# Designs tried in a protein design chat: VHH binders against q9zpq3. Part 38

Target 1, 317 residues: q9zpq3
Amino acid sequence: MVTLIVATTADPASINPAAALLAMPGWTAGPILPPDIKSFSNKQTRVIQHDRSIVKEDDLDLRWEEATGEVVDEVIFLSRHTAVSNRPALTVHPIGVLHLKDGESPPQGGKPGWAALPSTRIGPWFRLLKKMAEAHGLVPEFEITLEATHHGPITNKPTMFLEIGSTEEYWKRQDAAQVMALLMWEGLGLGGSEEVGKWKSETGKRKVLLGIGGGHYAPRHMDIALKDDIWVGHLLSGYSLPMEDPTQTKTTPGENYIGGNWRQSIKAAFEATKASFPGGEILAHLDHKSFKGWQKKAITEFLAEESINVGKPNDFT
Short names: E, the ipSAE of ESMFold2; O, the ipSAE of ESMFold2 at other seeds; V2, 0.75 times the mean of E and O plus 0.25 times the DockQ between their complexes.

## First folded at step 20 (VHH)

Design t5 (framework vhh_3k1k_2; at its last look DockQ between E and O 0.02; V2 from the best seeds 0.00; counts 0 for: pae E 13.1 > 2, grease 26.1 > 24.2, placed apart)
Fold by ESMFold2, look of step 20:
Structure t5 (fold): chain B 317 residues (1-317), chain A 123 residues (1-123)
Amino acid sequence: as target 1 above (317 residues)
Amino acid sequence: QVQLVESGGALVQPGGSLRLSCAASGFTFSNYEMSWYRQAPGKEREWVAGIYSGGSETDYEDSVKGRFTISRDDARNTVYLQMNSLKPEDTAVYYCARMTEDWDFGYYGMDVWGQGTQVTVSS
C-alpha cells in the first residue's frame, strides 16, 4: 500500500521539488517502469519521474501496480501552476474535468464529466503548506492557496496536485521547491513523525467541504478550509458549472429547464468526494456572490433533490 | 458568436480619469474569469487586471494598483475598468479577454479577445 509521487523532467516546478525530496535521507533506486520511467523508494513512498506531459500520462497508479504488484493508495502530482495574474503561488488542488460533455476532448487530460477521487490530504496539507511557507519566508511573495478542481490525468486512486506558480521565474525557485519537499517529507511521515491528513472515518471532526461556485482560487471556500480540522473535497468554480440562461433559450411552454452541465458536475464531484471520505459529513458550501438568483435557486433545489446537505460557514465547526 | 467588444477609449490629460467597458455575448458571462490587457506601441501585450467569477476577487498589476479598479455587472454581461490618476505610461490599446479553460502549460492565456480600445494620455 503505497503513495505514488509523480514528477516530469519536462517541468522545473515538477522535477525540482522531486529532486529536493530525493536529496533527503532514505531513498533507494526502484524499478524502471515501461517504457523508461525511473523510480525511487523510501518507506511507503514511491517517486516516479517521466518526461511527458504530467496531465496526459494516464493510469500511472494502475501501471505501477501492474509492473510491481504493489497496490497504490494515493497519487500526488508535482506540477507548474499558471494564472491570469502571473502572481507567485504555491497551490494544492483536486483534479477533474467537469465542464465537458461525453464526446468532447479534454485538452488538458482527464475525461469528460469526470472527477477523480480527491486526496484526503488536500485540506490538512493546504494548512501545513501555509504554515511552512510562512516559516520559510515565502509569504507574502507567494500566495498559498487552493485551486478549484480541474484537468487530468486520469487516476483511479485518491489524487492531488501540488504546484508552484505562476511564471518560469517562479517555477524554478529552489526555496519554493524545498518547501514543497518538506511538505511531502513531514506530511508523509518520512522523517519518523506522524503523517498528516490520513482519513479516520469513525472519530474526530468529520466535516468535508464540497465547494460550489466562486473563482479559480475559491476565496470563500478557502476561508472554510483554513479552519482547524476541516477536510476538503472537490471545489467547483463557475467554470465547472455551466448553466444556460433561461431568458436566452427557447423553451416549450410549461417546460421548466435550466440547461448546461452543472447538475452532472455537482453530482460527479459529490460522489467522488463521498467515496474518498467514507462516513464523512459532506457539506456543500455555495459561494453566494457567484450566482444570479435563478442559478442559486436551481442549484439549491438540485442539492435538495440529491440529498446533498448545504453548509453555512458556522456548520464547519 | 462569442464576442467581446470594448468601448470608452479616449484622449485624456495626465491625472485624468477614464472608464472602459467590455460587452460580452455568446457565452454564460457569469461563469468566466475576465481580464484587461494592454499593449503599448512596440511592446508585448501585458496583463493589467483580472476579476474572477462572482466579482469578489480582483487582482492588479503593481503599476496600476490603487489607480485602476476592475468590476463586472453579470446582469449586463459587462466588465469595466475604471482608470484614475492616468499617466502617459498608461497609453496603450486596452483589450478585454476571457480566461481559457486550460490551466496547463501550453494552453496558457485567454481564449477570446476583443478588438481593443485606444487610451492616450497626453498633455
Scores: ipSAE 0.000, ipTM 0.246, lowest interface PAE 13.1, mean pLDDT 86
Fold by ESMFold2 at other seeds, look of step 20:
Structure t5 (fold): chain B 317 residues (1-317), chain A 123 residues (1-123)
Amino acid sequence: as target 1 above (317 residues)
Amino acid sequence: QVQLVESGGALVQPGGSLRLSCAASGFTFSNYEMSWYRQAPGKEREWVAGIYSGGSETDYEDSVKGRFTISRDDARNTVYLQMNSLKPEDTAVYYCARMTEDWDFGYYGMDVWGQGTQVTVSS
């Protein structure tokens, strides 16, 4: 079981947590990958440091295997987070580009209509990060939050992003970088403790959150993710659910009966979530206030048609 | 007020060169990735080049690699596109755009656009 951690030297919110992790015991130099990517090894963990866009360097999991013969089982990306509010944040999120149609070029990497396999660690590590940030005095200055599914790069194995935001001042914060390094150290069990967030396929039903609707920071879904033993898959904000107003449709009424890419978005996110959680009980949680009546009706009917179970907050116990 | 203003578009002969500028105001320019897009008559807008915050990471659409160079000057809040070896197919309105990772506000990841500057490559 190999975990690939990816950092870019171009981004202090990426390279600084990686450097903090590499300063801990047990790292040895690994191979240099084409074109000139440094790597390091510690037990099951591999760290690579490239110098390009973290969201646009595709297939690093397969490229690792090509260069070394070793199969990657999961990928963790370290990155900056930018917000219009400039509010400091530490974030965790899955990736995908669900709002774009075939033929459109995603400006932040990935590919149209695609959802990566979500890391099973998203929920458990979000909760662990919150505890660590509190213990290290980063709360309330930093908000600890999930983000909705967005951007690339293209990956082939379970993936998550860990981010420090939201301005250059905070991207460079060494105390935040150290907390992210501690999260990875403890979460991967590198110091000898039990790792956090591995999916156990032999256990009976286990509940997995599929978030439907809401804003980028998924506040309604984040409340669910704070519950013990809750796993997190994809989180689809409103921007991942493009729905065409039926009173303004250019096409013949009845084609796709509510136009837009929203059905494909839900289906791709559901299938990727299911693939990451074999035997899991996937529950779609709707942020009802984020939908107009016609949108809510269409989504609810589609979920029923696809046999995707809806969960209310109390169903996530 | 957040604003992007392009300049430098002109009529030029094939094989010529131009330098486009985009002046930014109303935000912390150094924190943002910036891009150039272009839109030819009758075509969809397409991405041309991008430059990461800090300036060390750049990327280009395949047809302009080796001919176009994006750069930035954070002290002047300006992004540039140096266009060399221009071809008739480079004729388009060129737009400067601010990239955001906060998708709450933008459908394509771009939340601020300039007005555009016309580049025409003709004999």
Scores: ipSAE 0.006, ipTM 0.282, lowest interface PAE 9.8, mean pLDDT 86
ESMFold2 (binder alone), look of step 20: mean pLDDT 82; pTM 0.837

Design t6 (framework vhh_surovatamig_d1; at its last look DockQ between E and O 0.83; V2 from the best seeds 0.00; counts 0 for: pae O 5.0 > 2)
Fold by ESMFold2, look of step 20:
Structure t6 (fold): chain B 317 residues (1-317), chain A 123 residues (1-123)
Amino acid sequence: as target 1 above (317 residues)
Amino acid sequence: EVQLVESGGGLVQPGGSLRLSCAASGFTFSNYEMSWVRQAPGKGLEWVAVIYSGGSETDYVDSVKGRFTISRDNAKKSLYLQMNSLRAEDTAVYYCARMTSDSDFGYYGMDVRGQGTLVTVSS
């Protein structure tokens, strides 16, 4: 019932979409959270603006509750996207740090082996963002894409990141900021229309994508996410699936054990996805081209062992 | 083109100190979180320290906490690692990295592109 939108004041890809949203009707000033975090309210939506690292400021939902008595139901983060390619992009993604084992300290926030509850809005808002970006002339200049699950901060509430990338020139783009604000405005129903992307456990198509494999931008899983009414959970790139090559280890004859944390990664992502989509049909979609034969065999056997259904593209229609 | 150039490595006795430097160019340095990563002989990459874009917020791998200090000078586009109380297990090639979401290098989402600088801690 309460959506918390988080922006950071020093990041133009964060503060500019927040400012564009706050310029729309219906906002009132809210409390100042310790230490000096401004807030704003509109219907069931709260916006906060802080001046620290967006990936390291943990538990903002609980900090809101401590300051106000109000329980937060979901968190949406507004951030820049950085990329080696430097290509302009508008992105949507779930968060988590699945490749690290317990005891390791993640440099981009989060905690090792953890997958946050994915926002149910990821799929529907990705599709809406693509339509809005096209209608506002941002395509093909900006690539509109999902990203694989990565980084923090920590929250126990359903969450996602909305990002503008990938260089300072594009982080500052006001037309991109306006499209992100429009996405949030329409997606949250603040103008009076029906909101977009709430999970409706008893109606509609209930197939939920769990992406396994592929690169950071999840191109094979994006094909699935573009289909009508598909819900999107976690997207595990190859970097979230550490698998030890059995040809470079001493293995006991007759045993088929593949080392690495890939099993925990899949299980954590599946459980978080399932928790966000009660009653949903979770379908694991494999990016087959990203796996060697021994990896594909191990993953498919593990999915069967865990009773996790595999979905081919046509199973998502 | 983005460039990261590491320097300051060398041979040091246990308990000694070194200061590593990284000269950055080809991007707006102050907009990026920056890290040091290292690769010990026969091991994979290990993240060592990160400093966030504002320059006052930092984090470290547990094995170096209290001994290493990461810092940056945004005006000089430079990243530093002060390494004190060095131990044999700190022997590695140290790399400067900028934090990116889509980096192919390292499990920490880090853009490593320099030659690195070798630190050898030996009696």
Scores: ipSAE 0.258, ipTM 0.658, lowest interface PAE 4.2, mean pLDDT 88
Fold by ESMFold2 at other seeds, look of step 20:
Structure t6 (fold): chain B 317 residues (1-317), chain A 123 residues (1-123)
Amino acid sequence: as target 1 above (317 residues)
Amino acid sequence: EVQLVESGGGLVQPGGSLRLSCAASGFTFSNYEMSWVRQAPGKGLEWVAVIYSGGSETDYVDSVKGRFTISRDNAKKSLYLQMNSLRAEDTAVYYCARMTSDSDFGYYGMDVRGQGTLVTVSS
């Protein structure tokens, strides 16, 4: 089974970490994917470099399997991060497009109401990235952070994005690219040490974070993800949880239905997280400051109805 | 300061055409994917079209495919939307958007900050 690393040749935040990784020992030429996409092999790892928008390259895992006969175990995308703040960042995140209704078209790939299988490495690699960035003098200049679940492409195997942000100056930073390459080198065990963040049957008793609420950079959930031995699934920002305000609706007094796609978002994220962590203890962590009372009540009741356990900060050990 | 200024809207009969423009400043325009989004009266934002930073790859919502063409001029820092065969349901305020992951305008990943330009299709 192989790990597929995907880089886009036109994106310096993508191609530069890939090139830094390929400069390390043990790489050989791999198969050519149609039409002319080069690949490189090292142990269980395959790097591909292609020239299309990474968020629109659907089903690369299945296409690799069709072209090579090798079963893909996981997909790691290398990409730029863009932000309104323009502050430098190194980020890790799962993908999905949870806020859109069926029939709406997602501008950045994926499909409406869908959450990809999250990579099991998101939590462990976030912590490893933070340590490596500190050791290489990138902190505090670069913020090391998770991002809430967002965008595509469509994938069928556990997936994560590794990103360098947030402006052209920082996308091109070679020291950031080197740290991302070292993360992949150590995290995949390519230098001979044990790999980091693989889910095994003996790890199935550990806690898995499902983040509910908060902003794009998930500050309350990051506090949990920094704890030892915590695994991370999906992180639903407030915009992945559209809830219709009942005080703005002209409805019959006493009606308790709260509209919006928030139930479907939670369910999709939970089921994808559960599928990536067989036997894991999934705990939903609510960012309470991001919800009004009626929202918290509705979400809490829905979680209970679906038998989704809620975790308070002290429940993550 | 990032600015996006839309223009080119107006009143037009069904079947007519309009060309919208968006002038961008305060950021490296060629580094960003750009979109047009629209908001019909009393409705939320609807994504209409995207053009990727290289200018050769585009995508459209199904309802406008074959009628609308998005384009960009990176040297002029400008985004355009050619709208042909206009229909009543195209009536909306049209905004241009810079694609970013942390914008909070209601479509995650889209930075919408201009006043927009009104397109009214009626007979």
Scores: ipSAE 0.208, ipTM 0.626, lowest interface PAE 5.0, mean pLDDT 87
ESMFold2 (binder alone), look of step 20: mean pLDDT 80; pTM 0.813

## First folded at step 21 (VHH; framework vhh_surovatamig_d1)

Design u1 (at its last look DockQ between E and O 0.89; V2 from the best seeds 0.72)
Fold by ESMFold2, look of step 21:
Structure u1 (fold): chain B 317 residues (1-317), chain A 123 residues (1-123)
Amino acid sequence: as target 1 above (317 residues)
Amino acid sequence: EVQLVESGGGLVQPGGSLRLSCAASGFTFSNYEMSWVRQAPGKGLEWVAVIYTGGRETDYVDSVKGRFTISRDNAKKSLYLQMNSLRAEDTAVYYCARMTEDWDFGYYGMDVRGQGTLVTVSS
């Protein structure tokens, strides 16, 4: 089974880490896939290079399988990060478009109401990236952070994005690209050491973070993700949890239904997380400050109704 | 300071055409994906179209596919929307937006900050 690493020449934060990885030992040129997708092989790892936006490259895992006969185990996208603050960052995140209903069109790929299978490596590689960035003098200049679940493309296997941000000066930083390449080299075990972040439910901690609420950079959930051996699934920011304020609608006494597609968002993220972590103990961690009382009550009741366990910070041990 | 200034709106009969323009300043225009977003009377914002930094890749909401064309001129720092075969339901204020991944801001990361330009399609 193979790991696909996806890069595009259209993005220096994508192609430069890929080039740095390909400069390490053991790569063999692979086939050119339609349309002009270059590939390279090293052990179980395949690097794919193309010249288009990666959020529009739907089903690349299936297309690889069709072209080569090799079954894809996971997909890792290399991309730039853009931010309103323009602050430098190195980020890791799962993908999905949870806030949209059927029939709505997603501006940056994916499909409405959908969460990709999260890569099991998100938590472990976030922690490894932080250590590597520190060791290579990138901290505190670069913030090392998770991002909440957002955007496409559509994938069918466990997926994550690795990003360098947040402006052209930083997208082009070769020392950041080298650290991302080292992350992939060590994380996939290409140099001979044991790989990092492969799910093995028979040993170690089996607790999996499902983040509920908070902002795009997951501030409350970051403290959980920094704990040793904690796995990270989807992270639903407030924008993934549309909730209609019940005080803006009239209803009969005793009926208190909270509209919006927040229930579907939570369920999709939970099911995708569960599918990536067979036998794992998924704990929903709520960012309490991001919710009004009525929202927190509704979410807590829904989690109980769906038998989704809630975890307090100390439950992640 | 980031500025986005929309123009080109007006009153048009059904089946007619308009070309919207957006003048951008205060950032490196060619480094950002750009979108058009619209707001029909009494409704929320709706994404219309996106164009990627190189100008080659685009996408549209289904209701405007085949009728609208988004384009950009990076040298002029300008974004355009050619609107053909206009319908009454296209009536809205149209905004251009700079795209970011900070989905906490704007309209799911679409940085809407201009006054927009009104398009009215009526017979």
Scores: ipSAE 0.673, ipTM 0.860, lowest interface PAE 1.5, mean pLDDT 91
Fold by ESMFold2 at other seeds, look of step 21:
Structure u1 (fold): chain B 317 residues (1-317), chain A 123 residues (1-123)
Amino acid sequence: as target 1 above (317 residues)
Amino acid sequence: EVQLVESGGGLVQPGGSLRLSCAASGFTFSNYEMSWVRQAPGKGLEWVAVIYTGGRETDYVDSVKGRFTISRDNAKKSLYLQMNSLRAEDTAVYYCARMTEDWDFGYYGMDVRGQGTLVTVSS
């Protein structure tokens, strides 16, 4: 029942959408969290502002509870998006660092082998954001896209990132910041309309996308997420599925073992998705063209072993 | 175009020190987290250290903590790695990388572009 929105003060793609949201009606000052994190309240929504790296500020949901006694139900991070292409984008994504094994250090935050609980709002808000961006003249200049699961910080409640990319010129764009604020305003129902993307007990039996394979911007999974009433869990790009090539491992003839952390990655992402969507029907959607034959066979067999259902595009209805 | 030029490597005895430099161009250096990664002979890439955009927050792989110090000078568009108490296992080609969210590129978003600088630690 409490949504925690996290902004960082040094990031224009973070603080500007937060400021635009706070300029709308109904906000009051909230407590100051240690060490000096300002907060604001509107109905069941809380905004906090801090000035450290967003991927390294762990457990803000629990820290809110410790400071206030109030339990957080979900976390939304506002952040810049950086890209090699420098292309402008508005993005939505879950978080996790699934490629790392226990004992390895996570330069992008999080913890090894971990997938956060995905926010249930990822799919519905991605579709809403696309409509809003179009209506406000940001398309085609900005791409509106999902991102595959990546980076931290550590959270303990359903989480998503909302981002503006991909260069300082675009991070500072006030029209993009206002669209992100409008997304949060409408999506959380702060203006009185029904909120968007809440998973309720009567919502069970809906289809939930678990993306397997493909690139960082999840283009084939994004096509599924654009369908009406599709919910989105974790999206595992190839980098979250480390697989050792058996032709280079010199394994015993007849041995079926495929090394790498890919099995653990799929299982962690599946369990986190399942936990966020009680009663939902999770369907793994494979980006088949992103896999060599031996990878596709191994993944398909593992999904069957784990009783994880595979969905073709038409199964998402 | 993005350019990253590493320098400062060389041959050094165990226990010695080196300071690596990376000259960056073709992007707004101050807007990106930066890392050092290394590749030992016959091995894959290994992340070594990261420094965040404000220059105050850093992190290191466990094997170099307390021995290596990453730093940056945003005015000079330069990244540095001070390596002290060098060991044979530190022998590698060292690359600087800008960090991006395009984890398809480089090594999990660590965008490696240069030729690197060779560090050899041997008696």
Scores: ipSAE 0.655, ipTM 0.852, lowest interface PAE 1.7, mean pLDDT 91
ESMFold2 (binder alone), look of step 21: mean pLDDT 82; pTM 0.837

Design u2 (at its last look DockQ between E and O 0.90; V2 from the best seeds 0.78)
Fold by ESMFold2 at other seeds, look of step 21:
Structure u2 (fold): chain B 317 residues (1-317), chain A 123 residues (1-123)
Amino acid sequence: as target 1 above (317 residues)
Amino acid sequence: EVQLVESGGGLVQPGGSLRLSCAASGFTFSNYEMSWVRQAPGKGLEWVAVIYTSGKETDYVDSVKGRFTISRDNAKKSLYLQMNSLRAEDTAVYYCARMTEDWDFGYYGMDVRGQGTLVTVSS
């Protein structure tokens, strides 16, 4: 089973970390995959390079398996990050497109109402990245942060994005690219050390964060993710939880129903998180300040209805 | 400061055509995916089309596929929307937007900045 690392040749925040990783020992050239995707191998790791938009390149895991016969265990995308603020950042996030209803077309890839299997490495690698960035003098210039679940492509195996942002000046930063390469080198154990962030299918339970609410950079959930040994699943920003204001909609008296796609979003994120963490204890952590009272009540009742446990910060131990 | 200025709207009969333009400034235009979004009277924003940085990859909302064509000219820092076979349901203010990953802003990361350009399709 292999780890597939995906780089886009036209994106300096993608190809430069890939090049830095490939400069380390042990890589051999692999096949060229249709259409013109170069590949490289080192132990259990495969790097592929292409020049198409990664959010439109669905099923790369299955396409690798078809072309090579090797089963893919996980997918890691290397990409740029863009933001209105233009602030420098190094980010880690799961993917999914939870705000769209069936039949809507996804402008940023994926498919409506879908959440990918989150990589089990999101939490551990976020913590490792923060330490590495500090040790290499990138903090406080670069903000080291999670991002809430968003965009595609469609994948079938545990997935995460590693990003450098947020402008061309910073996408091109070689010191940031080297830290991302070091993260992958150490995190995957390619130098011979123990890898980081692999989920163990043991009989004991482990705490897994499912983030509910907040903004794109998940500030309340990052406080939880910084705790020792906490695993991170999906992080649902407010934009993934469309809720129709009951004062603005016609509702039948006596029905306890709040419209919008928020229920399906929570369910999809929970099921994907559960699938990535067999035997894990999934705890929904609510960013209470991001919700009005009627939203908080509806979400809390739905979580109880679905038997999704809620966790306060101190429950993450 | 990022600036986006839409133009080319107007009154047109059903079945007619219009070409919208967007002039961009304050950022490196060729580095960003760009989109058109629209807002019909009394409705929320709706994504219409996206074009990726190279200009070779595009996508459209289903209701406009085959009728609208998004394009860009990176040298002129300009985005275009050719609208053919217009219908009454296309009546809206049309905005161009720079795509970002900060989905808290704009319309799911589609950063709308301008006043838009009104397209009215009526008999």
Scores: ipSAE 0.710, ipTM 0.871, lowest interface PAE 1.4, mean pLDDT 91
Fold by ESMFold2, look of step 21:
Structure u2 (fold): chain B 317 residues (1-317), chain A 123 residues (1-123)
Amino acid sequence: as target 1 above (317 residues)
Amino acid sequence: EVQLVESGGGLVQPGGSLRLSCAASGFTFSNYEMSWVRQAPGKGLEWVAVIYTSGKETDYVDSVKGRFTISRDNAKKSLYLQMNSLRAEDTAVYYCARMTEDWDFGYYGMDVRGQGTLVTVSS
């Protein structure tokens, strides 16, 4: 099993955690990937560093395989986080661009209507990160949080982003970079301990969270993800569920059709989550207060139509 | 606070050219991807172009590819849109936008906050 960790050289929230990880024991030089991407190896882990925008470098998993003959099994991106609040944060999230239709161009990378395979480590590493951040004195200064599914780049294997936010002062924080490096070190078992967040079919029948609704930081879904043994798939905020208000549509033919990409978004996120968690019990968790009545009715009817089970908080125990 | 001031719009004939400018202040301009977003009369917002932090990577909506060029000058904290071969359907108010990951706000993380600059393409 090969884990590809991707950093970008111009982003301190990316290169600093990568450098902190590479300072730990066991790294050796790896191949140079076209055009001139340095790599490093430690057991099952490969680190690459490139100098382009992190959301524009598509298919790094396949490009690794083409250059080395080695199949990548998962991808972890190290990046900065930006937010309107500018609050310090350490975040974990899946990627995808669910709001765009075929033929539309994605300004933040990825491809229209696509959800990457979510990393199985999102839930377990979110909980581990919270413990590590607390142990290293970063809480309450840094908020430890999930983010809803958003942006690219395009990947073909289970993927997650690990981010330090949310301003330049905090992107550069070396203590935050060290905690992210420790997360990767311990989470991948590089020091010899048991790794965290690996999924096997024997792990199946565990609950896998599919988040429906809410805001970017997914607070209602994050509460579920803090429970023991909860695995996390995609988290679809309101922006990933574009729904056209039927009372504002003058050309409505009189049917109850609700336009927008929300059906395709849910289906893509569910299918990607299912593919990452063979044998897992996927439960859609709705942020009920984030929906108007007509939205909630449409979503619950669609979930039933697609045989996607809904979970209440107590179903995640 | 964050300010984005667009300029350079006007009335042009079909086939003409305009260059839009955006002056940015209140944030470290070079740390953010920037976009142009437009709003045609009576319509919603439409993303037009994005430029990444280094200025080397760009992308465009298909309808303007080959006609529009986005650029930035990080030292001057300025964003530009060179518009060539203008068509009637390019008529819109054009806004520059700072991109952030808080997609709950703005237009999918494209923070439209300026007054915009009107481009009118007509005979």
Scores: ipSAE 0.764, ipTM 0.898, lowest interface PAE 1.2, mean pLDDT 92
ESMFold2 (binder alone), look of step 21: mean pLDDT 83; pTM 0.838

